# Ledger of designs, part 6: VH-VL binders against q2ft37

Target 1, 241 residues: q2ft37
Amino acid sequence: MGHHLKRVVSPKSWGIPRKTDKFVTKTSPGPHNKNALPIVVWARDQMGIVRNMKEAKHVLREREIIVNGRPVRHPDMGIGIFDIVSIPKSGKHYRILRDKKGRHVTIPIDEDAASSRLVKITNKTIVKGGRIQLNLRDGSNVLTDKQYKSGDSIVLSLKEGQKNEIIDHFPFQPGNMAMIIGGKHSGVVGRIIEHIPVPGSLPNRVILKDESSGESFETIDEYVVMVGRESPAIDRWGIEE

## First folded at step 1 (VH-VL)

Design i11 (framework fv_iluzanebart)
Fold by ESMFold2-Fast, scan of step 1:
Structure i11 (fold): chain C 241 residues (1-241), chain A 120 residues (1-120), chain B 107 residues (1-107)
Amino acid sequence: as target 1 above (241 residues)
Amino acid sequence: EVQLVQSGAEVKKPGESLKISCKGSGYSFTDYWIGWVRQMPGKGLEWMGIIYPGDSDTRYSPSFQGQVTISADKSISTAYLQWSSLKASDTAMYFCARTPLYSRDYFDYWGQGTLVTVSS
Amino acid sequence: EIVMTQSPATLSVSPGERATLSCRASQSVSSDLAWFQQKPGQAPRLLIYDASTRATGIPARFSGSGSGTEFTLTISSLQPEDFAVYYCQQYDDWPYTFGQGTKVDIK
């Protein structure tokens, strides 16, 4: 490893040729949206860790690839933005991000950075017993006794004995830092200036300022992920075009 | 040392309910799928279904869908196979087995089996 | 579902002889095929997976070959402890299915 990351140009190569998709259920852990990168494609095409599906299954069977603190369950598992991928045998850790063109990029991180993950809250429900269930952007859920708002980001511990403990919180509000994960400004980190509710079924708008360039821009709620308060928590990982 | 230990033999009458167990040890129970296999007396092996204990994601073979319930309790590393109403045709040896991956993978460790006899 | 057919139903061989067991799939299962050994009163034991990879602790006399629809399990020099029923199993598509078994008996 340590070689330049390959760019995946055509999404057609992401397909798993042997009908493994027939086993996917809607409750399976991990990201399953159109923006996810299959782990076998990541390991073969971006990282060069395996040459083919047979080798990919072998390393998965040996628990050699860990995503968000869990061994990968199947080669068609999708990984997405902010996911933490670890390879215990080599002591290597990575965070999945996106560049300004919306392509998946793999950012090497240290062990401390790999001990937690950032995730956006998309919805919440009250469950039996009065606890709050937070529905997260990656399709996972966490239970909490504290109130959080949809659109906020939380930082979850991946440490053994503390898994899924909320250790930090970045509210969706003016003054806080966000990363754009879709549309024209994908990959940009900026400070929220204003949230503009839009009447009817159209998406709400968000105005942000890119403090490095001084320019302001507009996007929609769906593309905004909070990454910090006064300073971005993800600045240390870097994002390249 | 990986081990799957199943509950003891059962003798039941038609119409009775039953729940048998498979306890995993020596590995991370929530990281492996557990499958259930039936073997009728003097016959071969047939898959009934599989479960992922970490989130209780379950898949049944079409011939067993609605006939049995597969569940797991990850706090005690135990998977279950349950019947609401037993039939004489349920007389069989039942095995549990684990697999490392959800899709397109082999079953590496097996329980010793639970003999279920259903007769009047 | 994918139907697995094993042949012969019974093989009678002497200790030290070579045994060859066949398994046929009704459609391609690529190399997603395992072989199991089962002795009376015991659970199945994994011998071979991915058509040709020997499982941990399995003696070198056991070997698997084939891909697609035709598979073979070979025991190069049969030992007394090898007399058992052998099953092939595909895991290419759900539901996973077993062959009906081949019984290896003493001649």
Scores: ipSAE 0.000, ipTM 0.472, lowest interface PAE 12.5, mean pLDDT 83

Design i12 (framework fv_iluzanebart)
Fold by ESMFold2-Fast, scan of step 1:
Structure i12 (fold): chain C 241 residues (1-241), chain A 119 residues (1-119), chain B 107 residues (1-107)
Amino acid sequence: as target 1 above (241 residues)
Amino acid sequence: EVQLVQSGAEVKKPGESLKISCKGSGYSFTDYWIGWVRQMPGKGLEWMGIIYPGDSDTRYSPSFQGQVTISADKSISTAYLQWSSLKASDTAMYFCARSYWDSYGMDVWGQGTLVTVSS
Amino acid sequence: EIVMTQSPATLSVSPGERATLSCRASQSVSSDLAWFQQKPGQAPRLLIYDASTRATGIPARFSGSGSGTEFTLTISSLQPEDFAVYYCQQYDDWPYTFGQGTKVDIK
């Protein structure tokens, strides 16, 4: 058993022309996230919400597409793994994941599930007043009075009046579940077996076990995102193991 | 333990059909893409195409589209590369390798199948 | 398609010496670059992926660096078993493309 979509609102994601799956890669130099999908490609090719760029710009101008609680302003805005996409006018909500083929998959979710998002802590700093500032993988920051470790994942509320409140926490440690978001094993969900610190400038290594296949594999810290504790929270998110 | 085993060497005449195979073992065959790579005598590596055995989603390099057919039978964990009519220019070593669709080096390779096309 | 150009075509080094191999992409491939080693009569072997990450079982003397269009594979202290042809490959855009190879030969 591999990764499966647990709930499907539209089968369009299964029927996308093969040639368009790699369309995101641009010729210009820059920090383009290889795992990002432009919102216009998502809305046109995966969802069928718009037919062309003119319609996409109109929908975005009217604030009809919300990503992680914020209206999308530009059709080239990238969406990536764990992003929450909402279309308020239609009452529809989606979480973006990756399948074992390496393709973006759109998982329909309910309004309650769309009220929060998962994000990895990349660093932390102490600011004036002794509070801790967490630097998140998407480049944003959140303040907290509690200690968290770099490499852990937190779940942030997207609810109005509670935005960025930490409502759950998945520590980076052996026994807990992770999804790989980069490198060779991207899209695989596995259990952390061992963390191997590497002296010097080389990345630290992580060994995980894919319990569905029985295979163990190795990756780097940067590619590991915690998605559960010893009991997988990811079952709620449309990934089947 | 994880391995790809390819069919044996073939000697053919121009105009003949041919189907070579690549069998996976020691892993979940339907969870990985299988790619085909050509290496002409004394030359480098050329990407031919890739297939996802779970649903037969297939992609060809532009120079090979219409020249070959890539297929897979997931019930026997085997991928195939097929020619309807061989040319002398098809003489080469053909490798299969497993990969992920998005962005990864091919980590497990078959031993290669040598195809010789001569009159 | 993205064209990968390797240099030099042949690199002559003595055992124990450092070897540095270059790979250039015709357009940015970010860090979506792999290095392979091929010995005569053998299938290619993955050495490095994501420009700088060593594959499982690859010795520490192999290191990769670079991003965008310029990439380097370094072998810090060349062993007799390292005399081979080395290929870079991009996987940023389809079709995936290999460089023409650099032959690392004994001096």
Scores: ipSAE 0.005, ipTM 0.461, lowest interface PAE 13.3, mean pLDDT 81

Design o01 (framework fv_ogalvibart)
Fold by ESMFold2-Fast, scan of step 1:
Structure o01 (fold): chain C 241 residues (1-241), chain A 121 residues (1-121), chain B 107 residues (1-107)
Amino acid sequence: as target 1 above (241 residues)
Amino acid sequence: QVQLVESGGGVVQPGRSLRLSCAASGFTFSSYGMHWVRQAPGKGLEWVAVISYDGSNKYYADSVTGRFTISRDNSKNTLYLQMNSLRAEDTAVYYCARDYSEPLLRYFDYWGQGTLVTVSS
Amino acid sequence: DIQMTQSPSTLSASVGDRVTITCRASQSISSWLAWFQQKPGKAPKLLIYDASSLESGVPSRFSGSGSGTEFTLTISSLQPDDFATYYCQQYNSYPYTFGQGTKVEIK
């Protein structure tokens, strides 16, 4: 491949300082994109690459902003955690993450890193022909003939000719690495120690070991996104260990 | 204050080569795309080439494709235009210009004073 | 390539006049058009971008309008400093192309 993955060295490499943050209002329709950042807010207020809505609409009409391999058509289209945003004319690529306060952070990445995306499986259904449709955390779907479990993460190719090919898989199980995307430990990367299913109405619990501090903590299934296996793979996604 | 200063112009015979430079100051050169635009004596403006902030993307006018090469050295804050197989029609004042927006390539907000290239037999 | 045609090629005017310059694209360029001013012996200066947005530091007497294929630059009350050649330029697609220019001279 032309470019190699680069590690993110420090929080200073990340996109948006606290002092310049604006309050972000979500305007996108639909119940399944409640935590998304509108692309016009990202481009105008977060990145400064467009000055106003007229400029944003023209940039989108000309297919100059690509999200997860698809040209953005609407300024209110939502982007979220682990989404890949590319601007082909300038050769720039970004991954969207969240900080400990739940705010979207934009991480510059190289072309090789932008050729695939990480996404969590939330559900699955059987469709015509007996194939399995995986329902993904970002609301998208992918078809497969293999069995995957809800809670697992998959890596999807964004390359032309290989779009939506599953190129890697991180099972939700003890020993594998996860990033926490909600609650008290949001932004923490840890190794799963134990998954504790809880019968009835209470959420299932997950015990993880914080990779940076060595301390253990608890969270719930909903907040866990798998980002690696027993061997470290986190740094390949531009995430500091 | 943004400044762009072109150099390297002169008189050359058809078929020869010439290299133009544009020295940039007063802004973070490595953050901006850069353009070359030319103007033949008594004529209008003609866009020649563009290079992205990191040098990874380049585009050329059809009239110069295969003959001219745009490049940059961000450590020296300098833009270049290598002109090969020069023709009489390449006679013009050559301007370097800064692209307005990072990271998108669009229009030019600042121009240099220009350097004259004369191709004559 | 997209061809840009300006009208008129030369315009004679007096201080205080309203001046209108037209630019036509051979195919739709949406709003991706800039206007430049060039004085003799000097480099061009950006006046208008995105067809109608005034560049910072440019006097408010300059305005732009239009979309698609028809664009207009207007100077509401011509000043002595405004006698110059004006160019439109599309940046919708590569290669970028300029109009042939409109010279605004003293009547």
Scores: ipSAE 0.000, ipTM 0.418, lowest interface PAE 16.5, mean pLDDT 80

Design o02 (framework fv_ogalvibart)
Fold by ESMFold2-Fast, scan of step 1:
Structure o02 (fold): chain C 241 residues (1-241), chain A 121 residues (1-121), chain B 107 residues (1-107)
Amino acid sequence: as target 1 above (241 residues)
Amino acid sequence: QVQLVESGGGVVQPGRSLRLSCAASGFTFSSYGMHWVRQAPGKGLEWVAVISYDGSNKYYADSVTGRFTISRDNSKNTLYLQMNSLRAEDTAVYYCARDLSPFLYEGMDVWGQGTLVTVSS
Amino acid sequence: DIQMTQSPSTLSASVGDRVTITCRASQSISSWLAWFQQKPGKAPKLLIYDASSLESGVPSRFSGSGSGTEFTLTISSLQPDDFATYYCQQYNSYPYTFGQGTKVEIK
């Protein structure tokens, strides 16, 4: 990096245009498959660190972009909400979030905050040998000997020697804090008030209170990601109460 | 419109102190590293100091290490340079400049108009 | 510190001439090099970054090339508005360092 760094003049330009640019990159199967942002689109449109596919491939070949502790190998690799992106050559670290309009935003974080990532558990299966495989919202999997529930969030270490060790856990339950990642309340952080299971194929309902406004609102399970316990706010995720 | 405006320059005696300010507008100040660069009358450019976007990292030229302190107040969109133990050789126009890209570790693109510091008896 | 040396120190040319200014680094700086233009009494203006990338709003007659330790700034057809001092600057490592400058005078 530094070979062809393009100037990024405004944080407002970090949003991707609703219409796809002429340079189109398909998102690879894997982490954040649904609604994922291709890494080259992030590097070009959000960050301005590459201008085209040739420059992107050069930067990736030099292992200059690290996502969740792993060098990015393919320019179409998807990144998404709560992913940690590091640029070791410059000593810079970022967390990917969504704004209230559902667009990707890049939040700078320190090295300590970049040593772990938050992810939601979507399912679990028992695999050969009796271990539990947790299926995560970003499409990745982790093995554990401990019991966790679908809907909970876990914090995974990205440190060498501790990679994918579960170092924190935020249960999906009333009293705990969540960020909404879809629907009309996307980007809102609120406290879980009530979880209402709905019979049949309809989505379950969740009632939350936006602590900044004091207003209550309703969403569905799929849009809820736990980001904290009863209190306090989780500053390492770039959110505050 | 991106703009940087320096202030605080003037005439000061050797051994005294002076504080420069740089007011930023037209961009998200808290996202950019900031630099101080100086130019003695009729001479070339000399880089002085840098501060990271969040204020956590700083670096200084050897000529000013221990005498100058760079700082910033992101709530006021303002960069500072505290200059102590001033010497005649510190006489220069002082410019503030913005990093080439936000959050990254590269170059300088936008500069202020400069403020003159004259150290004389 | 990385020392930057420019050549020539002063250049005189006619309108329409192609002029080349060279910049040498005392050690490899890859492509971490910028070129600035400074007119008397004014702040420096960025022309080229990453050795060869033209800054937005800069006339296409300006171009940069080079990598490692040898770099050039070329003005393909010199104009009266190009009377100025030009500086190269490395940003490979701290402290950032500038060349001594090249003064361009139009005959």
Scores: ipSAE 0.000, ipTM 0.409, lowest interface PAE 17.8, mean pLDDT 81

Design o03 (framework fv_ogalvibart)
Fold by ESMFold2-Fast, scan of step 1:
Structure o03 (fold): chain C 241 residues (1-241), chain A 122 residues (1-122), chain B 107 residues (1-107)
Amino acid sequence: as target 1 above (241 residues)
Amino acid sequence: QVQLVESGGGVVQPGRSLRLSCAASGFTFSSYGMHWVRQAPGKGLEWVAVISYDGSNKYYADSVTGRFTISRDNSKNTLYLQMNSLRAEDTAVYYCAKDRGYDFWSGYFDYWGQGTLVTVSS
Amino acid sequence: DIQMTQSPSTLSASVGDRVTITCRASQSISSWLAWFQQKPGKAPKLLIYDASSLESGVPSRFSGSGSGTEFTLTISSLQPDDFATYYCQQYNSYPYTFGQGTKVEIK
């Protein structure tokens, strides 16, 4: 294993199930513009928490499902990679990751691991008062007075009273650890060896070493999410390797 | 100066257990992956196991999977190999080896201990 | 498992000779190969890593080359201290595997 995240409880693969009963939901425009999983599909098909849309709406009305520290209001809300899903009444917490085929997988985590989330910075803009607005890969935004670069990952607190505080930062640079979230090497965790900018419209390339297998491989910037500095932080989120 | 000193070897009967230790000094032990490599008398080298700098990742040779457990105690600068269900073919000099790589590991070894002999005989 | 095969298993050479040892992998290992020297009764010593990088403190008469499945270790001018067994090791995939070794005897 080691080079792919290992499940702590039960292996689970995700996809849109094909069934004869008509359980149809529309994915809300919002966070995770690529292949987002509707929360009702997750709750019904991956978790077995609800049987149908009526039960799902009841659970959401009672604020029984929390995503990234906020109660889910609509059953078509999308969830995606690195999102934290909590069910407070049962004391259960989960992190959403990707498998080798780019499918969402649900990893059980403890309460401490569920108190923060990892997210990649895709852009930044200057707003009122000289503040910097960081645009995050899941489509959300956070304000900061500190300098960060696109491509870096930040860890955001989900704790009450500290919500959206930046509590850690993993720069996109050689020597630091990354998880691949797309392409042939999806699901691999490796160390950045070199970043190779390419001219024009071709995507920039990244060479990583999967130290668990000893293999080096190449991918593109878009598929790289930083998960640590000299040491990986991925194990703090309840993943066995 | 980097030093690795193995201990715990000896003569043991088949089916029994033995624990090897490797005391490390002269480098920041908690920053490097560590390996066990063995060599049967008159034979070549065989890689046995690796452990990451923090103990979170471990890999084993097929011949020892399920029987041997690699572990480390960074507060004591010590690497361990717990050897269960020992077989005659486990007879070898066991070397502790330091990985070159900072953090997890590179996969090659820049420093080796002197080795400790394990003899499994009936 | 990736099998590493060295050739020759044994060779005899005189001081000053050029010695070449070959290592073949059963599947591609890119450049993820190291060479080690072992003298009788002693632990192995790293000579070459990443197929061609010379370890600090190792004499320049040692060199490595190759990629994929075919690799060579060359000693340009054999010295008495070079009497030893040499091992190649791949670290491309688990389990890490060594060649069977090449014994260099000074004739």
Scores: ipSAE 0.000, ipTM 0.402, lowest interface PAE 19.8, mean pLDDT 81

Design o04 (framework fv_ogalvibart)
Fold by ESMFold2-Fast, scan of step 1:
Structure o04 (fold): chain C 241 residues (1-241), chain A 121 residues (1-121), chain B 107 residues (1-107)
Amino acid sequence: as target 1 above (241 residues)
Amino acid sequence: QVQLVESGGGVVQPGRSLRLSCAASGFTFSSYGMHWVRQAPGKGLEWVAVISYDGSNKYYADSVTGRFTISRDNSKNTLYLQMNSLRAEDTAVYYCAREGYSSGWYEFDYWGQGTLVTVSS
Amino acid sequence: DIQMTQSPSTLSASVGDRVTITCRASQSISSWLAWFQQKPGKAPKLLIYDASSLESGVPSRFSGSGSGTEFTLTISSLQPDDFATYYCQQYNSYPYTFGQGTKVEIK
């Protein structure tokens, strides 16, 4: 079984009606700023909810698009993998994933699923006051008093009064489920079989079993995002099985 | 209020076909995975099949693979189970169930009332 | 497939009793376990998900515990409305599988 979703316009077009070097849409500084999809491109080209940048700016001024629990303020704000996008006026909620070609795809989810988001821990830093600051893959940060490891995924609450509370944790270890977010196997969900640390400048290797094909494959740990323990915890219908 | 209403059950001879329907209301049907679960008279629950929110992914229990087909029509908020080559052991009450996403977990949070399928000669 | 085994198959109890039902998985399912209540002629009703999370609207006398392969459903003070059949269900992997059920009947 394959997951087949609406494809996004490629990054080279970036959703403006006619290209001009003076007014090219750029990804804003912030979460997912590298290969992120600008919200105006998503709303116009993938979702069809606005026709041009003028309409997109109007929708954003009216706080009609919410990303990860916050109204989007800038049309060039980037969205990326695992982001939760809500449109309150229509009562609709979406999770952003990637297909096998690395393109953004939009998965409808219900309101309960939209109340939390999954994110990978890339690093951690001790800050003033002795707390641990977790540096997340999307470029955001969260403070915690508990110990977590780089490479693990956490689930953050988006609920009012609980925002950024860590409500679940998926360790990077054999037996747990991961989604591949880059390289040849992008979009594949598999079970971690083993992690092979490599000294020096060579990337560390991870061997997984592909849920869709049943084959074992190898990737680098940078491309691995834990999505569950023994089962995926995110919407599994957006993932090839 | 969430409601699932099943129909299409009845008495059918072995080797024949039957199509079950499950009408959904009170929620955004197109956002949820849906399942069929059956229960033989006086017995426990047995999972039958699942279909993803958009119909792109399906999975079946080994006992029904190749004979049953799950499908959905999101424009009509309806789930279907096409049952071919029916056998006596397929006799059961068939329930449709919604796969909830509370906190990202995939539990059966709502069930239909069930429709009885009796396969006998 | 993951086999789910419940014990006991039948349990006799009185109102006010503490009732414990056990569920065992043939392999580790982490916390991917739900408990359902079924009354005669009715569809199952979700009580507990993620092994220990109480479904909205379910009385607090119901609780779940366990992880891996051993799980328990506890009713701290049995009420007349609780005489029913209870099923555990793993949702760790397809195919989803249920325990054979535990009937809680009046003593």
Scores: ipSAE 0.000, ipTM 0.401, lowest interface PAE 18.7, mean pLDDT 80

Design o05 (framework fv_ogalvibart)
Fold by ESMFold2-Fast, scan of step 1:
Structure o05 (fold): chain C 241 residues (1-241), chain A 119 residues (1-119), chain B 107 residues (1-107)
Amino acid sequence: as target 1 above (241 residues)
Amino acid sequence: QVQLVESGGGVVQPGRSLRLSCAASGFTFSSYGMHWVRQAPGKGLEWVAVISYDGSNKYYADSVTGRFTISRDNSKNTLYLQMNSLRAEDTAVYYCARDEYGDYVFDYWGQGTLVTVSS
Amino acid sequence: DIQMTQSPSTLSASVGDRVTITCRASQSISSWLAWFQQKPGKAPKLLIYDASSLESGVPSRFSGSGSGTEFTLTISSLQPDDFATYYCQQYNSYPYTFGQGTKVEIK
């Protein structure tokens, strides 16, 4: 017997509002923030695989949606940029990205690409035992014996036996490929041509060049995520130049 | 560096109260659900309570329902357990544990604080 | 409440041995199971979550398998640091429940 409560959530996440044909759900804190897309909204509005909250809960109960290697338990779970979403029943896999207008877009990827995820390092600290803990942009953490810099991107394995193993690394430096994920130029992919440190509390500036158009874009460190080294891995990551 | 540090344990007589604290650092505390888990001396682990990331939802084990209150202060990165009407069977090391984004897996634990309820 | 039963309660083993610990749930918990290691005087440490996913920083000699009601933790080649008590825990439903523990000790 006992109670079958899978998650501690607000009551609003458990149903559809009365006297309306709309449904609402609150994005839970977790990886990403309030700007993340709730999984039920993604499944209904972007994928069309559910029509309402009742169908979404059924799909989740059957473990039909996997995010970053974990079955989704609650419809208000947030997904965001670079998250990997898999639907095992259909054998389909997706990466969440942003378009030039800053909207979440769902990019189909193959099974191999879905076995890892890209994430930016925001901070690092030394923990007990002398290892380095990397704090990641999506709020998760990973331990390593190797030196990495804040601002770099790493690729984490989602494979069993290699979970959270760092399998690739894209340093934040001129010459490497980056995606802008915030501000006016969100969705732009380009090569970093200059990083301009600004003294004090003002944000450091980054200049990227889209080599296909020849256009240059100025943004801030916070909005830059490295997506490659000298050449982008377009086919692997689903990123356009 | 993720750290959870419990405090507030001690020796108390049956029927009295204690408040435990868990100071969190090295992560965005307000994004995580938090749990209390206890372990009686020489015994196994027993789940006690959970609180959601924003404090709006709470659940308790039947053995402590109506006596214990879980709470948190996200501005101070601190988790609390108010323990009222203490019984001898509440004697245990109390651990706070982090819930990785509602996955209910305890990826980090504190070192524990001992509560001894005896006359 | 979901009862979690571990087998064996105590296991004597030598360094280099393959060790298997079983955990059974009184009803189906899908894959909502974690394994923890606890050394004397210390807090438990997460080893495996979602029945088979290895936690970051945990040696690859640890592996988990199973679904529904029967689960196994395997240590492929026991090391000196592995002498400890191991607990399974379900998080399928409230209240969360732990197995009684399996103590792995030196032969």
Scores: ipSAE 0.000, ipTM 0.394, lowest interface PAE 16.7, mean pLDDT 80

